# VHH binders against Malonyl-S-ACP:biotin-protein carboxyltransferase MADC (madC): the designs that were tried, part 10

Target 1, 317 residues: Malonyl-S-ACP:biotin-protein carboxyltransferase MADC (madC), of Malonomonas rubra (o06926)
Amino acid sequence: AKWTELQDKSFLEATARERAVGIVDEGTFTEFCGPFDKIYSPHLPLMGEAIEYDDGLVAGVGKIGKKPIFVISQEGRFIGGSIGEVSGAKMVKTIQLASDLYEEMVSEKPDLPEEMRPAVVISFETGGVRLHEANAGLLAHAEVMDQIQNCRGRVPIISLIGSRVGCFGGMGFVAAATDVIIMSQFGRLGLTGPEVIEQEMGKDEFDASDRALVYRTTGGKHKYIIGDCNYLAADSIRSFRETTTAVLQKPMEEIETFRRIGSMEKIKEQIELVKLSVSLKPKDSMDVWAHAGNENPESLINMTLDEFLAQAKRLKA

## First folded at step 1 (VHH)

Design g46 (framework vhh_8ghr_2)
Fold by ESMFold2-Fast, scan of step 1:
Structure g46 (fold): chain B 317 residues (1-317), chain A 122 residues (1-122)
Amino acid sequence: as target 1 above (317 residues)
Amino acid sequence: EVQLVESGGGLVQPGGSLRLSCAASGFTFSYSYAIGWVRRAPGKGEELVARIYPSSGSTSYADSVKGRFTISADISKNTAYLQMNSLRVEDTAVYYCARGYLWSPYSAFDYWGQGTLVTVSS
């Protein structure tokens, strides 16, 4: 067990299993379903894809203190990190198990201490729905959303976005529906992948090969400034673990106020951001950062996390 | 009340096989419980050799036994098993069956059997 060494590992470079093992207390992670499950997706062979028995998604349970933590850790190396039928089913099952445990616990002890409340942590690494399994993948997204709804007010769900692939497509909507989003500056969050953005806008407007531009528009600093993520963590398993732990110390009623969608007020905030985008017509994320009150937005790009959090001004509605 | 009763221990030759059983009473196998096999040899500390979550079928093994031992559970019989193959002299130990309440605040096994002796000798 190299759990102490894992704590200093880059979250960006870590494997799905390393993220899962490292986010919970040492020695407590037990995998429910792993990459070694022989659950077969019948849709892959019809599209001429290589035959594989699972999607590489790691799911299991561990603990942080006394709190059971149900972990879903997506793996970007498996078919580019797209969501398929098998990985979708594993996500649904894992969230459902957390909800079922909560109901069992409160049945035994109606005044369940907050420190005992189960939680779900999802480490995203997906470009969205698998094209060759689009119908099955979209159904899986809907089922995941149903399970998230079942957890509201009962089981907090935390999104971790710090992987190389990021969180795009339908999974962007799933992340927005969770209670809390934690990103690193290297994490990426959006409704479309960089290649899709480049295709839609053209090379003159957005160059997907410009890594710096991509990270400025989908990266953690930008998402923090516009309110699309709640917390920033440094690029280490330790930083994500410490931030997650701190969030989970809060009462459930406070945690659910962090959610980006699901209330009239949050919907109004999203509408105002859309209106701002139309009115401002920003050419770069730095135009939005300037509008938020940052006098020298270029300086924010190279700041350390601590410097950024001390100086950056967030967008006001 | 909660009880775990081991059986199946004994003397076996190197390279041989042995199957341990752990009969549980006073609770039913559910997703709230893990069952582990922990061994202690004279002069050595305790080693968790295998763990199973009966409801999910999830298993884990110590590196020292991986590929040789297999843990399983029969929910209908409320019994867990440890199939030990390719036994070595260093596998000689008292083997304990233990229950872990997965949601326990202490993250430790809360009930233990009395242990069964496994001796691997020529």
Scores: ipSAE 0.000, ipTM 0.151, lowest interface PAE 19.7, mean pLDDT 75

Design g50 (framework vhh_8ghr_2)
Fold by ESMFold2-Fast, scan of step 1:
Structure g50 (fold): chain B 317 residues (1-317), chain A 122 residues (1-122)
Amino acid sequence: as target 1 above (317 residues)
Amino acid sequence: EVQLVESGGGLVQPGGSLRLSCAASGFTFSYSYAIGWVRRAPGKGEELVARIYPSSGSTSYADSVKGRFTISADISKNTAYLQMNSLRVEDTAVYYCAKGWSYLFGTPFDYWGQGTLVTVSS
């Protein structure tokens, strides 16, 4: 079965479309504005860039159980996953459709069961704004944030970060604004307190060319320990699907507590992380891991996911 | 398992009437978000002709059938109906009963019957 084979595929190595099809139940994914629709940014040919009719972003709807799942899956193979006019509009409209469906459902059944509540899943694979379309890309980021705000308490939004490109720049802020962040150890997420501290120490202290250091500071294990991601998944479509499914079985009220932005409690957590960085002055993510109570931080680097989840201590109380 | 079974189709002359029935099993109309009738004529795309929200009784119709077709639902019998009056040759199509959401008709959230053929011809 093609979908069964897809479940065992590396999430890191999968295409955006493979991630979208695989995250929802078999046979349920219906794509919005796919490549056969011949929709693309008019600015790309002018700038001499190759065009893809889906504009490097797969969007659609499928199911997990009875739950409608609106999927946005960014494609890093197309201009680094950058967000432009067409891809930005697709992202905005997909989130808006999820919100609209929720309102329609609640109008017909005010006591909507959690298993029927629509959700949005975003698989990030982007370095940020597409500079060929700078104004349109920036406006799209703002409009996406507006739609995320509109979904709060109504439609859960889950971030999946397991791609090779990861999630950086403006989309790092977007991911931080979602309700739940699920990463693999190979996923990368930027713009947290520890990374700001490392940058303040200068290039000599934070060497982006040191692959191990980059993965320690932006990778899933580090983000999990400092509380910047909520869950870790193994590097397979199956593991991301199973983790997403488990999260979405929780009531909306509980899901909201995982959000990194948008509450006083979460702001206080970020302030405490900044205070820690000022007092501890860490030179390596392992210094932070030691402070979290891990007696042998080095051993965490090579642990399997199951071993890591069983043994790792987090900064959260 | 959700199942929808249509009946009542057939051959009718222009100006005539037909009543389609949709017997549903595997769910109850009291909590369905929408029940609709969708038609597909040869060479044409699918058209949502009528929709009902059984819990509220709210109905809507395509402009092409408004004033001629009436959708209804009997919750106690778990059956939906489409009363078709003043039939025209262009109403010739396969008519499907569907359970779904209005925004999502034509997606995996729709549960469709096998359809019933309506032919309007002299």
Scores: ipSAE 0.010, ipTM 0.259, lowest interface PAE 9.8, mean pLDDT 76

Design g52 (framework vhh_8ghr_2)
Fold by ESMFold2-Fast, scan of step 1:
Structure g52 (fold): chain B 317 residues (1-317), chain A 129 residues (1-129)
Amino acid sequence: as target 1 above (317 residues)
Amino acid sequence: EVQLVESGGGLVQPGGSLRLSCAASGFTFSYSYAIGWVRRAPGKGEELVARIYPSSGSTSYADSVKGRFTISADISKNTAYLQMNSLRVEDTAVYYCARGSTPLSEFYKLLTQGSYDYWGQGTLVTVSS
């Protein structure tokens, strides 16, 4: 079947739509406001930009088992995956729909089985705000953050970072606010722990511009070692699907423990981790990997995912 | 065997009020399906004027009736209601009670593909003097 072939496709090289269709169970993905709806930002033609009817963001719903999965999949091939008026509104509405479904379900059955709890999965491939629509893009960014806040403790939100464009700019803050971050070694996440803390605590409390070199590394293995991503997946739709499925089988109470900025206590722990990294004045990421307990950090670069996960030691505050 | 039975229609003057009832059988409101009120005026298409999920109390309204109509449900009586206030001549229509085709666990289909699979016989509401 086409879906079974899709499972073995590189996540890095897949399209946004392929990632969305492949992450959920075969035949279950229903797309919201797709290309045939001909929805696009009115500002793009006026600014002389090409248009895409899906505005570079695939959104929809499918299932994993009995669990409704609301999917947002960004497409870096359209204006670098930048978020504008239409794509931003689609993202906001998709997260809101997941929250609404959760409220309906628990109203009917307060002791909701975890296997039926709705979830949101976001595949990031963007640098953030679309400049042609600066005000609308910034507003959408804020509204997405508000919807993520509404979901905390109720609807798990999982970030997938394995695309060619990566996750940079303002959308890095959005990814950091989700419950779980899954990366491949080829994934790129620009936002670091210090920048996440600055956003949550404010610049007067913590200034992210004074950060160690090691925290500027964007790759999945480094993010895993320093605790900026929770799980690593191999570069295939199958691996991301299997990792996502395993995470979503956990109770919501446990999933909340993975969130980097989930509580004041976690923020304090992250501040201590940053202070540790900075105080050691690392010359490169290998120094931090050594401090995490890896005796030959250079060898980790060449390891397969399975070898890496079996041997790698993570940094502890 | 799902059945929906409307009552409460009739003739009313502009500015008046009327309350429609929809008695459901063959399923319970505790197993959440959307219950909607759809109207059809002579020569016009169908308009969904109000929707409720009885188990949660979640409601929505068409802009044409928002602030004037109130939908509610009584789970113990397995009955939905449409309270119509400040009625206008343009509210004249046959009002149908309908059950959404998708249960709570898949209600997202109602948002993307919205459909109603069981309908009542309809009740006529005439607003004139």
Scores: ipSAE 0.000, ipTM 0.150, lowest interface PAE 16.3, mean pLDDT 76

Design g6 (framework vhh_8ghr_2)
Fold by ESMFold2-Fast, scan of step 1:
Structure g6 (fold): chain B 317 residues (1-317), chain A 125 residues (1-125)
Amino acid sequence: as target 1 above (317 residues)
Amino acid sequence: EVQLVESGGGLVQPGGSLRLSCAASGFTFSYSYAIGWVRRAPGKGEELVARIYPSSGSTSYADSVKGRFTISADISKNTAYLQMNSLRVEDTAVYYCAAETSLYDWLKRGSYDYWGQGTLVTVSS
């Protein structure tokens, strides 16, 4: 019954744990605690290193239907969601465990039904690397990228971006490397925070306190139109859960087609597009939307999600 | 065929002590990923009060029982224990023993959470 109430909670306002518990089936989320190398199953590889509990990141496993879901949920309330040594290692080990489970399942049943294929879901809420652990945090970003590449074609990885802090810095690159990005209109995704953009461009061109401008350039509607996110969800745990579930019902071969690859060239193109949009004028995201084929782009700003999805046109490749 | 049988419940005075036992059959605790004690008082939700990972001996406790309860497992006897000290009226509940088999078995073949029938603990003057 508490899980049912949790479904109606704002994804933006939820805690990391609430997002993790709510995204998977009721009663199935089991949070990871202590070292995984202590697991003594004959079929579980020895991992060799401990995974510490918490450090601003919730990790665990649950189910959606028959599908094991490995959940990583970043906590913005803990040092702004910044990634350090412990939280970074926890992300790496969780993704590796999903990959290891897939190998064990395929070893036992090579024609593994899609409905049983493990998946990873990452709820991002981070401004980037933890400064006093910068080297370890940066190395963790690289290792997470390696684990994501190791999962390609085997274990789908879904990014959820709807938190108050959003997904910025190095974790923006990580999200771009996942198979599917789901955002709410209130989610934010970019390689720089709004304050850094303000500092670089000046307040006359980009005012970080102008929430409407910030959400237009880093928000879900803009990212959807320019192709930087695959799906939009409403601001509720239920909507993110339903969208995630629908995506995970697709075969792996189809999920792979949604990937925005993590190449540096694509990321540089995104940065240049954002800089161009910011440097023009406050209405210039509207110009991008008009080029995508939207005849009255200003009307899109105030549309409900359903209205927007029915009417919005996306940039063509 | 897996079963967990709890014993040791009963009536005890506030400030007293009680030891619960959980005997497993149909599997060995050395193959369990985790063993826990969950309690449920009427009108309240379930609360995981203590958990042990038999392979490592690592334990965790709910804030409500930290310092008062101790979980342990005797692998050779295939039995887990919950030592409850300094009992309070609010500890009154049905206590269930629960075991999770290996993580791979749980994930690969479905839920392997096994539960006993529960044992009643009443703390009353």
Scores: ipSAE 0.000, ipTM 0.192, lowest interface PAE 13.0, mean pLDDT 75

Design g8 (framework vhh_8ghr_2)
Fold by ESMFold2-Fast, scan of step 1:
Formats: C-alpha cells, structure tokens, sequence
Structure g8 (fold): chain B 317 residues (1-317), chain A 126 residues (1-126)
C-alpha cells in the first residue's frame, strides 16, 4: 500500500513494519538489515550481526522533517511480541546508535539546529520476556534501560502504545523510563513500576506480586487520568505520527518534565498515586475516575477522543 | 524539486580512468547534507563507494576503492565528483549519486539516503 493510504490505517491493527514506515516521513524509513545495503566499516559488521529483522522486531532510521528518527517497532505476530536475546540486542544497538550519532553531530557542530538532532521512537507490542530465553530477555531489559538513561537530556525517546498486544510485563518499566508515553484509547499498558515501588517501600507496605493492586485497567483513557501516559492519540498511524511530531517540536527542557521515572521525586509521586488508588478501595476504574473529579465517570467511556480530552479530569497525588 | 544528475560514465579499459559528476539542484551543499556514490553491479547488492560532507570537508571510501578513487565537491557549483583511477573489471556497475539529509558519518555508513540520481553506467573491459 501507498504511504498516504497507510496514514489512515488503524494503528492497533497495523504491522510493526507499517507502524515504522508510517510514523516517519514518506520514503525515508531504512531498515538496518537489508540485502541492498552492503556497507564496509569495522563498526557496521558488528551491528549487522546484532540487528537481524527475523527476530520479530523492526529497527531502522527515517526522518521527520530534518530530524533523524531511530525507530524500534515490536511485532506481536512473532511469539506474542516477546523479547529474546536477538530482539533485545537489536533494541540496545538501535538506541546506542542514536546516542552515538548525537554525540558525533554536536561535537562537530555545537550550534547545530536542534531540529536536526536525533530522536528515538519505540512502538511497543509485547507480552514480556521470551520464556526459553528468560535470562537473556531480562538482561536485555536492563541494558535497554541503561541506554535510555544515557540518552536523557540529549536524545528524546518517545513511547507509542496502541497495538493489540499492548505493552505488558518488563517493557512497562522500559516505557515508564522513556521521556514521553503516547497511547490510544485502545492501547494497553499492564504494569508500570510496581517492582520499583516495592523496593522503595518494602513488601509489607506494597506487594508488587499483588496484580489486583497494580493492575486496574489497561486502557489509554484510564492511563491518561491516572498520569501513566502523557498524550492520547486517535487509532490511526496519522494521529500517532502527528502527536509524535508535535512532541518532538518541544524544547528538550519541556520534554524532560514528562518523564514518569527519572528521579526520586517521580518515584515518590508514583508511590502516592498507587497508595491513593488502593485507599479508594475501588471496585473498578470508575471509583478512581470519580475521585479525580469526574462527576459522571461512566459517560467518559463512550466519548470520542476530542470530547474526552475536553472534559476529563486527571488524578493528582 | 530536489534532483541529482550523474554524468561521465562509459566504457574504459582496465587501468584506465573516468571522472563522474553529480549536479545537484533543489538544495545546496552548504545546507548540512552529505553526498555519496553508491554502485550496483549486475547480480550483486549495492555498495557505498565514497562519501563527502561538503560542509564538514570530510570524506570516506570503501576498502575496495581506497587509494584509487577520490571524491570531491565544489560548493559554489553545487556539484560532486568521483575521480576513478586504476579501474578494474570488478568496478563495472551502475553508479548512483545519493543525498543524505544529515551530517552524521554513521548515518551515511548505514546507507541511508533520501534522494537518488538516475545512475550512470561504468563498464571496465578489455
């Protein structure tokens, strides 16, 4: 299909490749692996060995305007989007490439326009670690988070959550560590920092294994109200692209303020929101939405995105 | 309208020389772009032969052509050149001029280009 037709496609139903191609400018997406791109460099052979498409993860680079965009797009059709050794290494190398590019460009041209500096976009579609590679998958999660930390204040990282599989398990923590989370109302996000909360408070006060405590709802509207995502997009590649573009036009200082996990202060806010949700003893998300100040919370379920954004009140810690 | 137009290809004997030219329009070499020469031989994949970042003054070459080929650019004429010396039968290919929209050497090494010329055929045979 043509790029223009791709723009109107449901983000929820799109493939990993369609999301990657559609999020960046027409004709600009290039995958890091490919039979037609034979390049001779000591650095590239090592990346080529690590960056292999057939592990169910699409990685590459494209542009939005003049800005290089390094894209990681997970594929739920391949083993439910689970993270293994190869796909994990591919994510790590892609983020590292963006960071390396930033350092090289700024080192050569300190007054380089910010619009030309790189960014990373990660489209999540994962149920967690791949069971037969669990140890390697868990190590990859930690390495991805290390690379994200290396990018802070230098290379913005945007999370897109709108796939059918959603973002569950350890990748929820990865998404929380990025600078900005964009969800659709049909996107799903399962766990966001419960193990970090347990480490800070102790298990007697907060048991991260208590799924009912931390998992209330997976939907974008709920995540928006409780502060677990920054922006809502409509369910189309176009809407995710436009929202991503608008975010990337903001100053880095403003982008930094959206990060959910980045400092002790953000972790404390997260703990207080969890405490509040438990103290409300909700039967479902409606009690939480009512506490946030929504007088008829059930009516919000059936609203269009524009109606919802105009009326919804967000929970405060 | 961004356009890259190659010229200078043709038939040459082994050991001979050719100079390829790439005339660019719709953008300027002073605007944070780099130019690469990519070749494709029959039955083989694409190979980045040489690149230049006119605003940086930096150049790089594939090992297969290092010491034999020289890339240069004339910013005032908005034209890039590939001087090919000591040509070998293995250099036979269609040569494309291509633009990279970033200053990064790594972006160029990854083979990312957004605009391509039509290509010019170079045949090296006895």
Amino acid sequence: as target 1 above (317 residues)
Amino acid sequence: EVQLVESGGGLVQPGGSLRLSCAASGFTFSSYYSIGWVRRAPGKGEELVARISPSYGSTSYADSVKGRFTISADISKNTAYLQMNSLRVEDTAVYYCARSPTLSEWYQLLGYFDYWGQGTLVTVSS
Scores: ipSAE 0.000, ipTM 0.128, lowest interface PAE 20.0, mean pLDDT 74

Design n10 (framework vhh_nb_b201)
Fold by ESMFold2-Fast, scan of step 1:
Structure n10 (fold): chain B 317 residues (1-317), chain A 123 residues (1-123)
Amino acid sequence: as target 1 above (317 residues)
Amino acid sequence: QVQLQESGGGLVQAGGSLRLSCAASGFTFSYYRMGWYRQAPGKEREFVATIYSGGSTYYADSVKGRFTISRDNAKNTVYLQMNSLKPEDTAVYYCAKEGSPLWQYLLGRSDYWGQGTQVTVSS
């Protein structure tokens, strides 16, 4: 009964726990070391190191159909969603658990059906590193990236960006490293294209500029037009759940093509966007939208999701 | 394929000792809780002892203080040291790869069992 009501709730206004519970099938979410898992918690060491309790981050597992979904849901209401030692460790361990489960399942059944293979969903709501724990927070970012790399081609990782706080700082790079980014128009993603290219290629090969205006606009419609997010969802838990479900039904090889920094083709696309920002020198996102071929860019702002997707033209590499 | 092979059973006098071994293959041994269960003739299989991946151990009240469960992750082996054996300990002893709570929750998978090893304690 409450899960059905939860589906209609604004994703933007939802709590981290509501997003986690609502994104997976009704009744299937089990939180790691949380208030809902007192019976389950004594068994957590069987999955490796124990996951610490809530530090502004809800972590757990549920199902979509037969597919195990490991969920990480950041809580912006807790110190702006900032990443510290405990929350960082929970993130790392949750992704590691998904990878470990995949290895165990495939070892027992090498021909394991795709529908039964695990996936990771991360709902971002973070302003960045928690300053009084900066070293631990930065280390956690690096360790999350290592776990994401361990999952490539095996465990798909989906980013959900629809929170009020958004996805900023080092977590922008983490989101860019996941396989798929789903945003709502109210989501905010603070990564910059030049910085992503510099990180992937190395500073010796590409020295990023901090003046690329096109990448500083953080909203979902803009990120969709410039190719910085793969899908747009309406502002409801249902819409994010339905979009996530549809993505996870795709073959892993197809899912990998959505990754921003996982292929030379994607790197070439990002380089072309940097060239555009240097040559066009846009004054706001409307200039970029016009350049993409949208004859009345301002009209796109107030369109419904369906209207926007039907009419919006995206930048081409 | 998950395989569990028990050994070390046999006939022993009351008050004697036996050490059971279970060699495991086909899965990442260190990841799982391992357990020992027993089944006497005409009875249901009952819990004896368990050892978590982290080393924590739990025992049935009937064997506490007499039996010790241990594991060697390098050898993929779990052991049951049985001391002060009683005639009522007579049973077939089974090694189990206990499904992680996560695996059982997600897939409804039952525990995996070995073929068993007979322990007979004479009065």
Scores: ipSAE 0.000, ipTM 0.221, lowest interface PAE 11.4, mean pLDDT 77

Design n11 (framework vhh_nb_b201)
Fold by ESMFold2-Fast, scan of step 1:
Structure n11 (fold): chain B 317 residues (1-317), chain A 123 residues (1-123)
Amino acid sequence: as target 1 above (317 residues)
Amino acid sequence: QVQLQESGGGLVQAGGSLRLSCAASGRTFSSYAMGWYRQAPGKEREFVATISSGGSTYYADSVKGRFTISRDNAKNTVYLQMNSLKPEDTAVYYCAAGYSPYELFKLYGYDYWGQGTQVTVSS
């Protein structure tokens, strides 16, 4: 009963720990406790002391079916959306553990079944790095990126973007480098936060306090139409879990094709979107939606997820 | 694609000034964020400053108040004005282009880089 209540909980309103526990199979999540140097093998449970305070990041391992899932779940409330040295190190080590487990499994059985291949799931909740404190934050982002690249072709990495804070700044770039991005319509994603976009475009062009405009520009429906996210989930832990499960059933070769960054085709698509923005000069995401072939783009705003997925036209589908 | 060419490096005494320029080719210059990175002997490449397509500027703490980044979209050029130079500023300075200021923090992705220009500050 408690599990079903967790599954029905809003992903947007859930805590980092609730997102982590709920994304994997019931009862399988084991949270990593520091220090990580007490781990003797990725096959063994993490051994260590309990962390006294939430440092803004929950990390652990669970299962979906037979597949080990290494979970990173950010909590923006405790650190104001910034990544520090400690939380950055936890992200790095968690991804490294997934890669290490894969290598151990392959060394024992070179023809490792897809259903047993480890995966990483990252639930993002960060407003980006604060540039006046940039040096430590930049180093953490660089180390996370290095671990993500070490996983390419070996361990799929799935981004979940459905938190209230969203995924901005350096972590937006990190999310773009993962294999698959799953968003809800309430999730927000960008390489630049809404307040900085307002600063760059001017309040007349982009008002960061206008919730509707922010959601249209950085939200899941817009990101889906322009190809910046691969899948949309409803705002529940259940929907994110089911979407993640369906994605992870695909072969690794197929999952790799979803990456936003890493191929010449994806780079060409991004360049064409930049050219489109210069020629079209859109004032609102709805101008882009109209260009994508949606005859009444305003109607898309209020559609249910199912209605939207059935009717929406994407750029270069 | 964007190609970047730095100029303006050289030898200067501590307390002096230099202005670096980076000339870009390509039709999308005005859409890119532009930045400067530096690499000192025996150290990794580090962020110095960036300027968005809209003109917003961001600086590393070590250079804030001493360095100023600016751009001229009509000339497809980004500048780094370096004042009150210290021996610790000695490095090869690289120009970079990306779609967002935050992308310039990385050596990966779809960022474009120049060849670098040497800045040497004597004590």
Scores: ipSAE 0.000, ipTM 0.137, lowest interface PAE 16.2, mean pLDDT 75

Design n15 (framework vhh_nb_b201)
Fold by ESMFold2-Fast, scan of step 1:
Structure n15 (fold): chain B 317 residues (1-317), chain A 123 residues (1-123)
Amino acid sequence: as target 1 above (317 residues)
Amino acid sequence: QVQLQESGGGLVQAGGSLRLSCAASGFTFSYYRMGWYRQAPGKEREFVATIYSGGSTYYADSVKGRFTISRDNAKNTVYLQMNSLKPEDTAVYYCARVTYSYGSWYEYTFDYWGQGTQVTVSS
């Protein structure tokens, strides 16, 4: 079956729609306002941009077991996955729908079992705000943040970061505000993209075309070691699906503790990491890995996921 | 140290109004869901209203349409505006920092409680 083939597909190379269909149970994904609806930003035609009926963002609902899963899957093939007026509104409304369903369900059955309560999964593939629509895109980021906060303690929100474009700019901050971040080693996460770092620092300090360097600095292994990522998945839809399923089986109170942003202790950890960066003056992520207690940091680069998880030492602030 | 301090309770006649305030300190207020609960003599603690960090609200059916919960993140304060008060609303009202626990929707894990403020509604 095609869904079975999707399970073994690289998450990195999958389309937004393939990620959405594959992350939930076979046959359960129903897309909201898909290509059959002419949903696109009114600003794009005026600016000479290509028109996409889904505005580069797939949204819908499916199931994992009995749990309704509201899925947002960004498409990097459309203007680098940038967030504009229509795509931003779709993200906001999808999260709001999950919250509304939760309220309706518990209103009818206050003792509703955890396994029947809705959740949100966001697969990120974006460089940030769409510059053609800067005000609307920036407002959408703020509104998404508000909806994420509205879901705290009610609807868990899981970030999946394993796409080729990764998750940068304002959406990096949005991901940090979700309950759980799952990355592959090939995922990319940060507030500043590699190409911007190269332009500011110069190619001899940071070469954005050096794939190994980019994955060492923005990739899942580094983010895991410094605490910016909660779980690592292999580069397949199956691995992301299995990791997401395992996380969603945890009690809500435990899921809430995983947030990168949200507590004074996590803010203090970020401050200590900044202080470490100033004192250590690392030239490579491997310098940070060594400081975390990894005796041969270079060996971590070549390890399989299972080997890495068994041996890697994480930074403690 | 986490502290929650309620104020604004008192004696009021049926049909009257009261506004409760809860001043929070010792934690990042804006990131936490806050709630109001009440306990009448000889009864178990009852959920009244909750407000999420982003401003969404949820109310018990017994107070829906009469009570309004709100927050001011700049002042680290959560409020409960109580209108059309009834004798049945007589209780000690508690402010809580709320997290969800596994199980029933109404079985919250409470990280911290305030000391409570008495509300008495005379017939």
Scores: ipSAE 0.000, ipTM 0.098, lowest interface PAE 23.5, mean pLDDT 76

